# Designs tried in a protein design chat: VH-VL binders against p40593. Part 26

Target 1, 148 residues: p40593
Amino acid sequence: MIHPLIQRLTTTLGYPLLDADGLDRQVRTQPFSVLFFAGDPQRFPEALDVAVILPELVKAFPQLAPALIAGADEARLQGRYGFSVWPSLVFLAGERYLGCLSRVLDWGEYLERIPAILAGENEDLPRIPVLSPESGTPSCSPMETSES
Key: E = the ipSAE of ESMFold2; O = the ipSAE of OpenDDE; V2 = 0.75 times the mean of E and O plus 0.25 times the DockQ between their complexes.

## First folded at step 13 (VH-VL; framework fv_concizumab)

Design v1 (at its last look DockQ between E and O 0.53; V2 from the best seeds 0.00; counts 0 for: pae E 11.3 > 2)
Fold by ESMFold2, look of step 13:
Structure v1 (fold): chain C 148 residues (1-148), chain A 121 residues (1-121), chain B 112 residues (1-112)
Amino acid sequence: as target 1 above (148 residues)
Amino acid sequence: EVQLVESGGGLVKPGGSLRLSCAASGFTFSSYYMSWVRQTPEKRLEWVAEISGSGGSWYFPDSVKGRFTISRDNAKNSLYLQMNSLRAEDTAVYYCAKDIYSGKTYYFDYWGQGTTVTVSS
Amino acid sequence: DIVMTQTPLSLSVTPGQPASISCKSSQSLLWSDGKTYLNWYLQKPGQSPQLLIYEVSNRFSGVPDRFSGSGSGTDFTLKISRVEAEDVGVYYCMQSIYWPYTFGGGTKVEIK
């Protein structure tokens, strides 16, 4: 059974649940999309926090068409967008990948980073990253390095 | 030969519910998106629901979102529309329509004969 | 929502004469794949709608050559070179690229 906080996205708020074919149609019919890859909340409990936050993000950025990606097609689509950390929000302009945000972030960080993503990422971000033998794919969030 | 046959229409009071069915034959049902389109008494056509071939994705206009649900049973070649909290403006002939082949074309090529839903006090 | 505006609302045609129906969309229907998602349907009296033209100008299977579609961007036309008795009905344009999919208000074609 799906956790109630995630389930409300589809049942109460009407967000579509997309498979690979549904994603192809979404990108043809929506100027901007935000795709929620929730993963397994038992393994990735931050997915519940993002499920609560996502409707408020869509309210703040009403050009975004939200959708949920879950189940067997999640793994197929995860490889396409190159994130390796759950939960993730993937941002698209039509067919083009704009970027992603992984884990849960502070509200202020969403307000800073989402406009930059929607304005267009530069060409330095790979559309399909080179996968490493380990889960070392490029992060959807900037890697924080601290020099002491 | 492609055939789509709707059923389940009828007279219902405002706030009531109906479940429409569509039996499909003559094509590989699971390969196609399916839609419901309604025609109002004023003869306007309005798209009201769409579902992917697998049944994993579905879409609604704001006018019915939260009140209607769409589902399919690919083993029975059947499409369904559950309509709840019905209003007078939902009065229409409801058509089942064969929709896009996954990622190929975007149009409704075959329609059923329709089933009539009347919402009236 | 994309508004689809058809003109005229109705027309009465002598058999064998041409007919022309205009459809205008509130925004471009051209997509990044180079295709334009404008379709035409005919609903004959007492029947369900049937597809005539897809993607502006492509005739669907079994549609006679007297039907042609043209246009680009936001302005589209359906022409019937010689109207026959079987062409009576209501014609609808439809855009199929943006949710919600929307139809024009219809153009009723009658024979004098």
Scores: ipSAE 0.007, ipTM 0.586, lowest interface PAE 11.3, mean pLDDT 83
Fold by OpenDDE, look of step 13:
Structure v1 (fold): chain C 148 residues (1-148), chain A 121 residues (1-121), chain B 112 residues (1-112)
Amino acid sequence: as target 1 above (148 residues)
Amino acid sequence: EVQLVESGGGLVKPGGSLRLSCAASGFTFSSYYMSWVRQTPEKRLEWVAEISGSGGSWYFPDSVKGRFTISRDNAKNSLYLQMNSLRAEDTAVYYCAKDIYSGKTYYFDYWGQGTTVTVSS
Amino acid sequence: DIVMTQTPLSLSVTPGQPASISCKSSQSLLWSDGKTYLNWYLQKPGQSPQLLIYEVSNRFSGVPDRFSGSGSGTDFTLKISRVEAEDVGVYYCMQSIYWPYTFGGGTKVEIK
């Protein structure tokens, strides 16, 4: 059963609930997104605090389109973004990963870190190695067997 | 052939509730996002709700957030819109619309004939 | 929300003559995937809307070749090369990249 504070985000505040397909639609339609990976609030009680804070963050940063990740898709989508701590707020620019804020933070920390995340200044973005196209496929030159 | 048939429209008082239904046929219903789009008496079109193929994802515009819920029964090929706390501005023809792709391109290829909702004192 | 502005509000056309409808968006509809999410619908009298054009210039299945879409960024045009009696109705542009998706106010096409 979804905790009432988390459920309020979708039912009362009208945040989208996203499965995998919904996430693909979200990132294609929103310039910036904040994805709430709540987890199990019995296991991660801080999820309830984040559920209360998230609406205030969205007011402070109106460019962010909020969404709740559906519980059935949390594990799969966690794998996509590579965070290990619950709860997590994942920030996206379209499809591009910008960063993650895990656990509950102080309000001042959110106000300090979110602008840097949205600017793409996060040092901890795994540099997807731009595979430089210069890895020349070794042309297997067929050895001309000189039949002498 | 794709068919969408809306039902459940009617006259309701402000603050009342109404449930719309859409019966779908002629396609694999569970594979497609479905939407509700309304047309006002002034003939303006407004997107009202969207739900994923599985029913695990949905969207609402600010105009209906906290008042409307969308659901589907894929076994019955049915889409629903529960409307609560209805307002005069919710008066419209409500259309069921099929998305062409389950997340690739966002346009409606088929629409129902619509069902009329009138909210009046 | 993205504002979609259509012009003209109404158009009366002699059969066999061309027609042109403009749609302007308040923001660019070009997305990072290189697609432009502008669509055109026709609502014939007493009918539901039907898809005509998707992604600016692609005709939907069964749409006659007399219909064409063009434009980029914020400025889009639907053209009918030769208007027929069956083309009577209200035309709507729609953006489908920014939530909520928004429609133009419509353009009524009538025959003279």
Scores: ipSAE 0.407, ipTM 0.810, lowest interface PAE 1.6, mean pLDDT 90
ESMFold2 (binder alone), look of step 13: mean pLDDT 93; pTM 0.952

Design v2 (at its last look DockQ between E and O 0.57; V2 from the best seeds 0.00; counts 0 for: pae E 6.7 > 2)
Fold by OpenDDE, look of step 13:
Structure v2 (fold): chain C 148 residues (1-148), chain A 121 residues (1-121), chain B 112 residues (1-112)
Amino acid sequence: as target 1 above (148 residues)
Amino acid sequence: EVQLVESGGGLVKPGGSLRLSCAASGFTFSSYYMSWVRQTPEKRLEWVAEISGSGGSWYFPDSVKGRFTISRDNAKNSLYLQMNSLRAEDTAVYYCAKDIYSGKTYYFDYWGQGTTVTVSS
Amino acid sequence: DIVMTQTPLSLSVTPGQPASISCKSSQSLLHRDGKTYLNWYLQKPGQSPQLLIYEVSNRFSGVPDRFSGSGSGTDFTLKISRVEAEDVGVYYCMQSIYWPYTFGGGTKVEIK
């Protein structure tokens, strides 16, 4: 069961809930996104704090389109962005990964770090390889059996 | 043939609630994003809500956030719009609209005939 | 939000004559994927909207060849080479590049 504070983001504040397909649509339709990977609040109690802070961050940074990642897709999408700590806020410019902020931070730290993330100054973030669709066709060249 | 049939429209007071339904046929319903689009009395078209094929993702404009919810029952080929805290500006014909593709393309290839919602004191 | 502006608001056309409708967007509708997400709909009297053109210039299935779409960036045009009585209605442009999806105010086409 989704914790009421997390559920409030989608039901009361109207934040998109994103599965894998929904994420593709989000990153195409929004210039900047902040994705909330809440995790299990029983395992990660800080997720509830972030769920309270996120609406205030969106007010402070109105260019950010917030979204909640669907619990069933969190593990898969975590693999895409490479964060290891829960909860996490993932920042995107379209499809481009800008950075993440994990755990709960002080309000002042959010205000300091988010502008730098949005400016793309995090050069050191591993470029998520854009999987170019080209590589996947194995040309099964039929072996010409030369009957000698 | 693709068919979309809206129902559940009516007269409601401000602050009231209404649930719209759309019955879909003629296509694999669960494979497509679905939207609600409304047309005001002034004939303006406004996108109202979108939901993924699985129902795992949904989207709203700011005009209806926190008041409207979208859902689907793929076993019943049905789309729903729950509207709460209705306002006079929500008065419109509400159309069910089918997206052409799941996830990659953003246009509506088919629309229902619409259902009328009137919010009046 | 992207503002979609259509001109003219109304057009009265003699049957067999051409018609042209303009749609302007407040921002470019060219996406990084190379597609331009501008669509055209027709709402005939007493009917729901129907798709005419998608992605600027592609005719939807069953749409007559007298309909054509053109444009790029922020400026788009729908043309009807020879207006017929069945073409009467309100035409809407729509952008689908950004949320929320937004429509033009419509252009009413009538027969003289």
Scores: ipSAE 0.467, ipTM 0.821, lowest interface PAE 1.4, mean pLDDT 90
Fold by ESMFold2, look of step 13:
Structure v2 (fold): chain C 148 residues (1-148), chain A 121 residues (1-121), chain B 112 residues (1-112)
Amino acid sequence: as target 1 above (148 residues)
Amino acid sequence: EVQLVESGGGLVKPGGSLRLSCAASGFTFSSYYMSWVRQTPEKRLEWVAEISGSGGSWYFPDSVKGRFTISRDNAKNSLYLQMNSLRAEDTAVYYCAKDIYSGKTYYFDYWGQGTTVTVSS
Amino acid sequence: DIVMTQTPLSLSVTPGQPASISCKSSQSLLHRDGKTYLNWYLQKPGQSPQLLIYEVSNRFSGVPDRFSGSGSGTDFTLKISRVEAEDVGVYYCMQSIYWPYTFGGGTKVEIK
């Protein structure tokens, strides 16, 4: 059961729907990717807002190759990128993780944060491979514009 | 002995639809990415779709995005291309091709004989 | 998209003489994994394309040793040391480093 707004990304706009094997091929064959981890829209309704916004983000940043992550594979793939908040957009250069943006942001915030992520100015890249079970996994961090 | 046999080509009017099939044998079909490649009347080759071994992932170039759908049935060793909203420029010989994904190398090692699609009023 | 340019468009070769086909890409085909994703195909008259060379210089199974590939970066060459009648057809280079995969325009090889 996939919500029509999310289904539109793959059926009408032709965005790839990726399982783990498909993601491996995407990252090897695309210079830059934005991966949409929608989660369950009934639990995470902001996923629908991101689904509406994503095509406009791709128009604004045409170097990004968009893809949707298959819902059944999201948990397996989530550990690869170390986010815990849905929905998330994960940004890659090839297979290298650049950063992520979680939940829905306003348009101006996307235009501010995405260039910094693509330029490699994001300090929230995973620097510790595994956290203790007693500590949570990190979520995506927003860009700090106030520097405090 | 790898064998790929396409079918389902024909004459169709602009705006129409066709479904192409490719019957595969001689290899473990579900282990390999498969692609469709077309050859125009000008003899230009154009890659038009790929699908993962499981069928869970696919990719299209911009020229066919939103109009073509690729699928596979691993129980029947069959690959499909659903072509909608056909245009004159989709006229071509359509080949199914076995991708070689194992070992992370990328090329088509075996091609079918092709099936001809003609889009004309 | 990576543009693949082949030269010449056509050549006519006396049997037993060498032939050389050039392929140039609009950007480097060297992947960060250290491999170069340039392949060569032959389409004989009335047949489907067949793989000749993969990853610049590796002959596919059953391909005669008179075929050799070379090059790096953006410039690649296919050589046939002694052209035989069965070598007639259209030769295509192909890049497989990035989606969409793209082919050269083809080089027709004929016997004169």
Scores: ipSAE 0.028, ipTM 0.657, lowest interface PAE 6.7, mean pLDDT 84
ESMFold2 (binder alone), look of step 13: mean pLDDT 92; pTM 0.945

Design v3 (at its last look DockQ between E and O 0.36; V2 from the best seeds 0.00; counts 0 for: pae E 9.1 > 2)
Fold by ESMFold2, look of step 13:
Structure v3 (fold): chain C 148 residues (1-148), chain A 123 residues (1-123), chain B 112 residues (1-112)
Amino acid sequence: as target 1 above (148 residues)
Amino acid sequence: EVQLVESGGGLVKPGGSLRLSCAASGFTFSSYYMSWVRQTPEKRLEWVAEISGSGGSWYFPDSVKGRFTISRDNAKNSLYLQMNSLRAEDTAVYYCAKDIYTWSGKTYYFDYWGQGTTVTVSS
Amino acid sequence: DIVMTQTPLSLSVTPGQPASISCKSSQSLLWSDGKTYLNWYLQKPGQSPQLLIYEVSNRFSGVPDRFSGSGSGTDFTLKISRVEAEDVGVYYCMQSIQWPYTFGGGTKVEIK
């Protein structure tokens, strides 16, 4: 059964649930999108934390058009957006990939990283899948202060 | 010959619910996006819901988001609109509309419409 | 939301004369794929809306060649070269470039 916190996003809050064809429509019509790849909450329990946080992120960044990705299409779309860790939030400008944030972050980190992603300041991040490190770091290339 | 037949309209008090149905024939139903479009007593047309061919994606305008649910049963060639928390402003003729769809460079417009079913929300 | 504005509200035409209907959108309907997502519908008395023109200028199957569409950006026109009795009804423009899809307010065409 789909977890109630995930289901609430589509049924109560009215967020679109998108398969690949629906995503093509979304990217044509929305200046900015945030796509939630929840995965299976039993396997990826942080998805529930992101499901609680996502509506608050959309309130804080109202230019973002939120959508949930249908589970059957997550693997097919993974190669397009360069993540290997669930849950992930993928950020787009139209069809253009801007970046992603994997797993769950604290609120302050979302407030810092999302504006940078929307401004295109992480344009040098990988646009193809990269293997994530085993120890805790999101696969969507963290912004390291000491990065060489 | 494409045919779309809506049913389930009626008179409902504010706060009530209705479920509309649309029976489709004459085309491969599961291949096409479907929409509900309503026409108010003032003759304005308003799009109210869209669903993908598989049923895996759906979309709503803010005016009905959270109150309406769209679904389809491709085995029965049927489209549904569940309307909850109805308001007087939801009074309209509700049309089932077939979208046209191309795989690359997708285009969205309604090529065929049903006859409509009337929903009246009043005290 | 994209606002679609039609003029005139109504049009009374002698049979055989031309008719012209304007539709203006509050923002460009041209997408980066080179297509412009503006469509026209006719609702004849007692009937459901029917598609006439898609993507500005393409006539739908079975639509007589007296109907033509033109325009670009935000300004669009539907023309009927010779109005016939069967053309009576309300004409609507519609944008399908983005959610929510929106329609113009309609133009009623009547025969004098």
Scores: ipSAE 0.006, ipTM 0.623, lowest interface PAE 9.1, mean pLDDT 84
Fold by OpenDDE, look of step 13:
Structure v3 (fold): chain C 148 residues (1-148), chain A 123 residues (1-123), chain B 112 residues (1-112)
Amino acid sequence: as target 1 above (148 residues)
Amino acid sequence: EVQLVESGGGLVKPGGSLRLSCAASGFTFSSYYMSWVRQTPEKRLEWVAEISGSGGSWYFPDSVKGRFTISRDNAKNSLYLQMNSLRAEDTAVYYCAKDIYTWSGKTYYFDYWGQGTTVTVSS
Amino acid sequence: DIVMTQTPLSLSVTPGQPASISCKSSQSLLWSDGKTYLNWYLQKPGQSPQLLIYEVSNRFSGVPDRFSGSGSGTDFTLKISRVEAEDVGVYYCMQSIQWPYTFGGGTKVEIK
């Protein structure tokens, strides 16, 4: 059962609940996104704090389109963005990964770090290689039958 | 044959609530995204809501965010739209629309539509 | 939001003559997957919308070959090679590249 504070984001505030397919549509739609990876609030109680803070962050940074990641897709999408700590806020510019903020931070820290993330100043973030569709066809090199 | 049958439309006052239902048949209901699309009195088509096959994901346009909720009961082959805080601009024929397979093609179109149910929001 | 503009608003066609409907999007409907997310619907009088064409040029099942879709990027066309009485209705283009999904204003096709 989704915790009421997390559920409020989708049911009351109308944040999209994204699966992997929904995420593809989100990044096509929104110039900037903040993705909330809540995790299990029983394991990660800070998720409830972030669920309360996120609407205030969206007010402070109205260019950010918020979304909640669906629990069934969290593990898969965590692998895409490479964060290891729960909860996490993942910031995107379209499809481009900008950064993440994990756990609950002080309000002042969010206000300080988010502008830098949105400016793309985090040079050290591994560019998630856009998997160019080209690489996946194994060229079955025909075995040259050497006629001896 | 794919069939979609909407119900629950009616007359409601501004600020009122209404729940629409759609009964689906003729396909594996849980395998497909489902949407609600409305047609205004001016005959404009507007997408209203989408839900994943499992019901674990959903999406809304800004026009209905925070007021509408979408849900499904796959055991009953049923789609629902709960509409709260209704406004005059929500007056429309509401269609249930079948979307694509979940994650199968990333091609988003509505291949089948119901006959629609009429919602009128008036004082 | 992506704005979909259809022209003309209405078309009166003699049976057996061709018809052409234009749809323009405010931005490209081509995605990085190589797909173009433009669809065409027909709403016949007193009926719900029905799918005609998906992804610019693919006819939906049961759609007659007299219907064809073409275009790229932001400019799309639906053609009817020989209009029949059963083709009367309102045609809508739709984009599905991003949320919200948006429709054109429709083109009414009538028989003369």
Scores: ipSAE 0.318, ipTM 0.787, lowest interface PAE 1.9, mean pLDDT 89
ESMFold2 (binder alone), look of step 13: mean pLDDT 92; pTM 0.942

Design v4 (at its last fold request DockQ between E and O 0.47; V2 from the best seeds 0.00; counts 0 for: pae E 4.7 > 2)
Fold by OpenDDE, fold request of step 16:
Structure v4 (fold): chain C 148 residues (1-148), chain A 120 residues (1-120), chain B 112 residues (1-112)
Amino acid sequence: as target 1 above (148 residues)
Amino acid sequence: EVQLVESGGGLVKPGGSLRLSCAASGFTFSSYYMSWVRQTPEKRLEWVAEISGSGGSWYFPDSVKGRFTISRDNAKNSLYLQMNSLRAEDTAVYYCAKDFWSGKYYFDYWGQGTTVTVSS
Amino acid sequence: DIVMTQTPLSLSVTPGQPASISCKSSQSLLWSDGKTYLNWYLQKPGQSPQLLIYEVSNRFSGVPDRFSGSGSGTDFTLKISRVEAEDVGVYYCMQSIQWPYTFGGGTKVEIK
């Protein structure tokens, strides 16, 4: 069950809940995105603090389109962006990875770090290839009936 | 044959709420994204909501964000649209629409629609 | 939002004559995957919309070969080579490259 504070982002504030396909549309739609990887709030209590802070960050940086990552897709999409700490805010310019802010930070730290992230000072961050969903064409390898 | 049957439309006052339902048959419901699309009295089509096959992901236009919620019950082959804080501009025929294929965002089948009228 | 502009608003066609409908988008519908996210729908009188063409030029199942789609980037055309009485209705283009998905205003096709 999604924690009420996290659920409020999607139900009350209307933030999209993104899977991998939703993320592809998000980056086509929005020039800048902030993706919230909440994780399990029981394991990472700071996720609840970030869930409260995120709407205020979006007000401070109105160019950021917020989205919540769907729990079923968090592990897969974590692998795409390479962060190891929960919760994380991932910043994108279209498809381009700009950076991440993990755990809960002080408000002043967000105000200092986000402009630098958005300015693209991390140009040297490897362009994480948007792994096109492997079209799992089921390779129906024909079973070679070995005629014995 | 693919069938989509909408229900739950009606007359409501501004600020009221409605819940629309769509009963799906003739395909593996849980494998497809589903959307709600409305048609205004002026015959304009407007996309209203989308939900993933699992129901774990959803998307809204700004016109309905924070007011509408989309959900599904895959065991019942049912799609839902909860509409809160209804406005006069929400007056439309609401269609349930099936996505053609995962990752192909066009609607191959539409229901007959259910009418929602918001008037004082 | 992407604005979809259809022309003409209405078309009256003699049976057996060709028809052409234009759809223009305010931005390119070509994505980096090489796909163009433009679709065409027909709404017959008293019916729900039905898919005609997806991704610019692909006919949906059961759509007659007299229907064809073409175009690229921002400019698209639906053609009917020989209009039949069953082709009467309102045609809509739709973009699905980004949220929100947006439709053209429609083109009403009537028989003379």
Scores: ipSAE 0.455, ipTM 0.820, lowest interface PAE 1.4, mean pLDDT 90
Fold by ESMFold2, look of step 13:
Structure v4 (fold): chain C 148 residues (1-148), chain A 120 residues (1-120), chain B 112 residues (1-112)
Amino acid sequence: as target 1 above (148 residues)
Amino acid sequence: EVQLVESGGGLVKPGGSLRLSCAASGFTFSSYYMSWVRQTPEKRLEWVAEISGSGGSWYFPDSVKGRFTISRDNAKNSLYLQMNSLRAEDTAVYYCAKDFWSGKYYFDYWGQGTTVTVSS
Amino acid sequence: DIVMTQTPLSLSVTPGQPASISCKSSQSLLWSDGKTYLNWYLQKPGQSPQLLIYEVSNRFSGVPDRFSGSGSGTDFTLKISRVEAEDVGVYYCMQSIQWPYTFGGGTKVEIK
């Protein structure tokens, strides 16, 4: 069963639910895409916060074609985009990966980081082979933990 | 054997509506994208709609976008095309076509077609 | 939209002789996955289209080996090495690289 907040993205707002073949077709047609990897909201409850925020992000950045990734294909596609934390928003220009944002961020941080991602500034990062997940940092931006 | 059987074609006035159906058998229907392709009286082939195996995404060319709706019922192995605001240019034989599976991008099986005529 | 141009519009072929059909696309059909998304269909008289060739040169199941496809980039050819009576019909090329999928205008093959 899909959580109602996530389900409304596809049923009410009309966001496509893409499998791997659907993603192939979207990237051939859409100049920019934002892909929502929600994961299991029982395990990753921040997915519900991102599901609420995503329509507002699309209003703020109307060039983005939003889509939800089908649960059956999330694991297959996850490694391709270099995120290890759920939920994630993945940003593409056509088929080209631009960057991702993991977990839930403050609104101001989305407004700061999404323009940089769309401008291609995330490509400044070096390409380094990864031999161990424990030695690597997630390429997406995990939410920073504040101290009391 | 793969079988696709269209129905629902007919004569309709401009601005009218029709609903086409396609009954599928001989394959795992829910695993495949399905398309509608039409053939005009001039024998041109035009793709008009595509839907994912789950029904979660669908696609249209600009010529029919906003007027046509594609849907499927995987429990009934059935594909549908709702056509609204019909125009003379929509006159054609409409084929149900079995689309691709897992990286294969072609229409491998087609139905017999159903004729739609839009005329005053 | 990708424009697909077929030549000739028609062919009259003596039985047992070869036939060749050209298809040109307005842009490359090669995608970054290394595949070229050009397909060929035959519509025999009174029948629905049927797949002959996918991805430029691969014969679909049950298609005789007298049919062959070739080409790259934007220029493609379908050949019939020895035309038989059952090969009569209209041949269409089709690109499936991107929406909207588009077809060539067709080439009618007849026996003389």
Scores: ipSAE 0.293, ipTM 0.725, lowest interface PAE 3.5, mean pLDDT 86
ESMFold2 (binder alone), look of step 13: mean pLDDT 93; pTM 0.951
OpenDDE, look of step 13: ipSAE 0.333; ipTM 0.790
ESMFold2, fold request of step 16: ipSAE 0.111, 0.245, 0.042; ipTM 0.668, 0.711, 0.662
ESMFold2 (binder alone), fold request of step 16: mean pLDDT 94, 94, 94; pTM 0.956, 0.955, 0.956
OpenDDE, fold request of step 16: ipSAE 0.432, 0.428; ipTM 0.809, 0.810

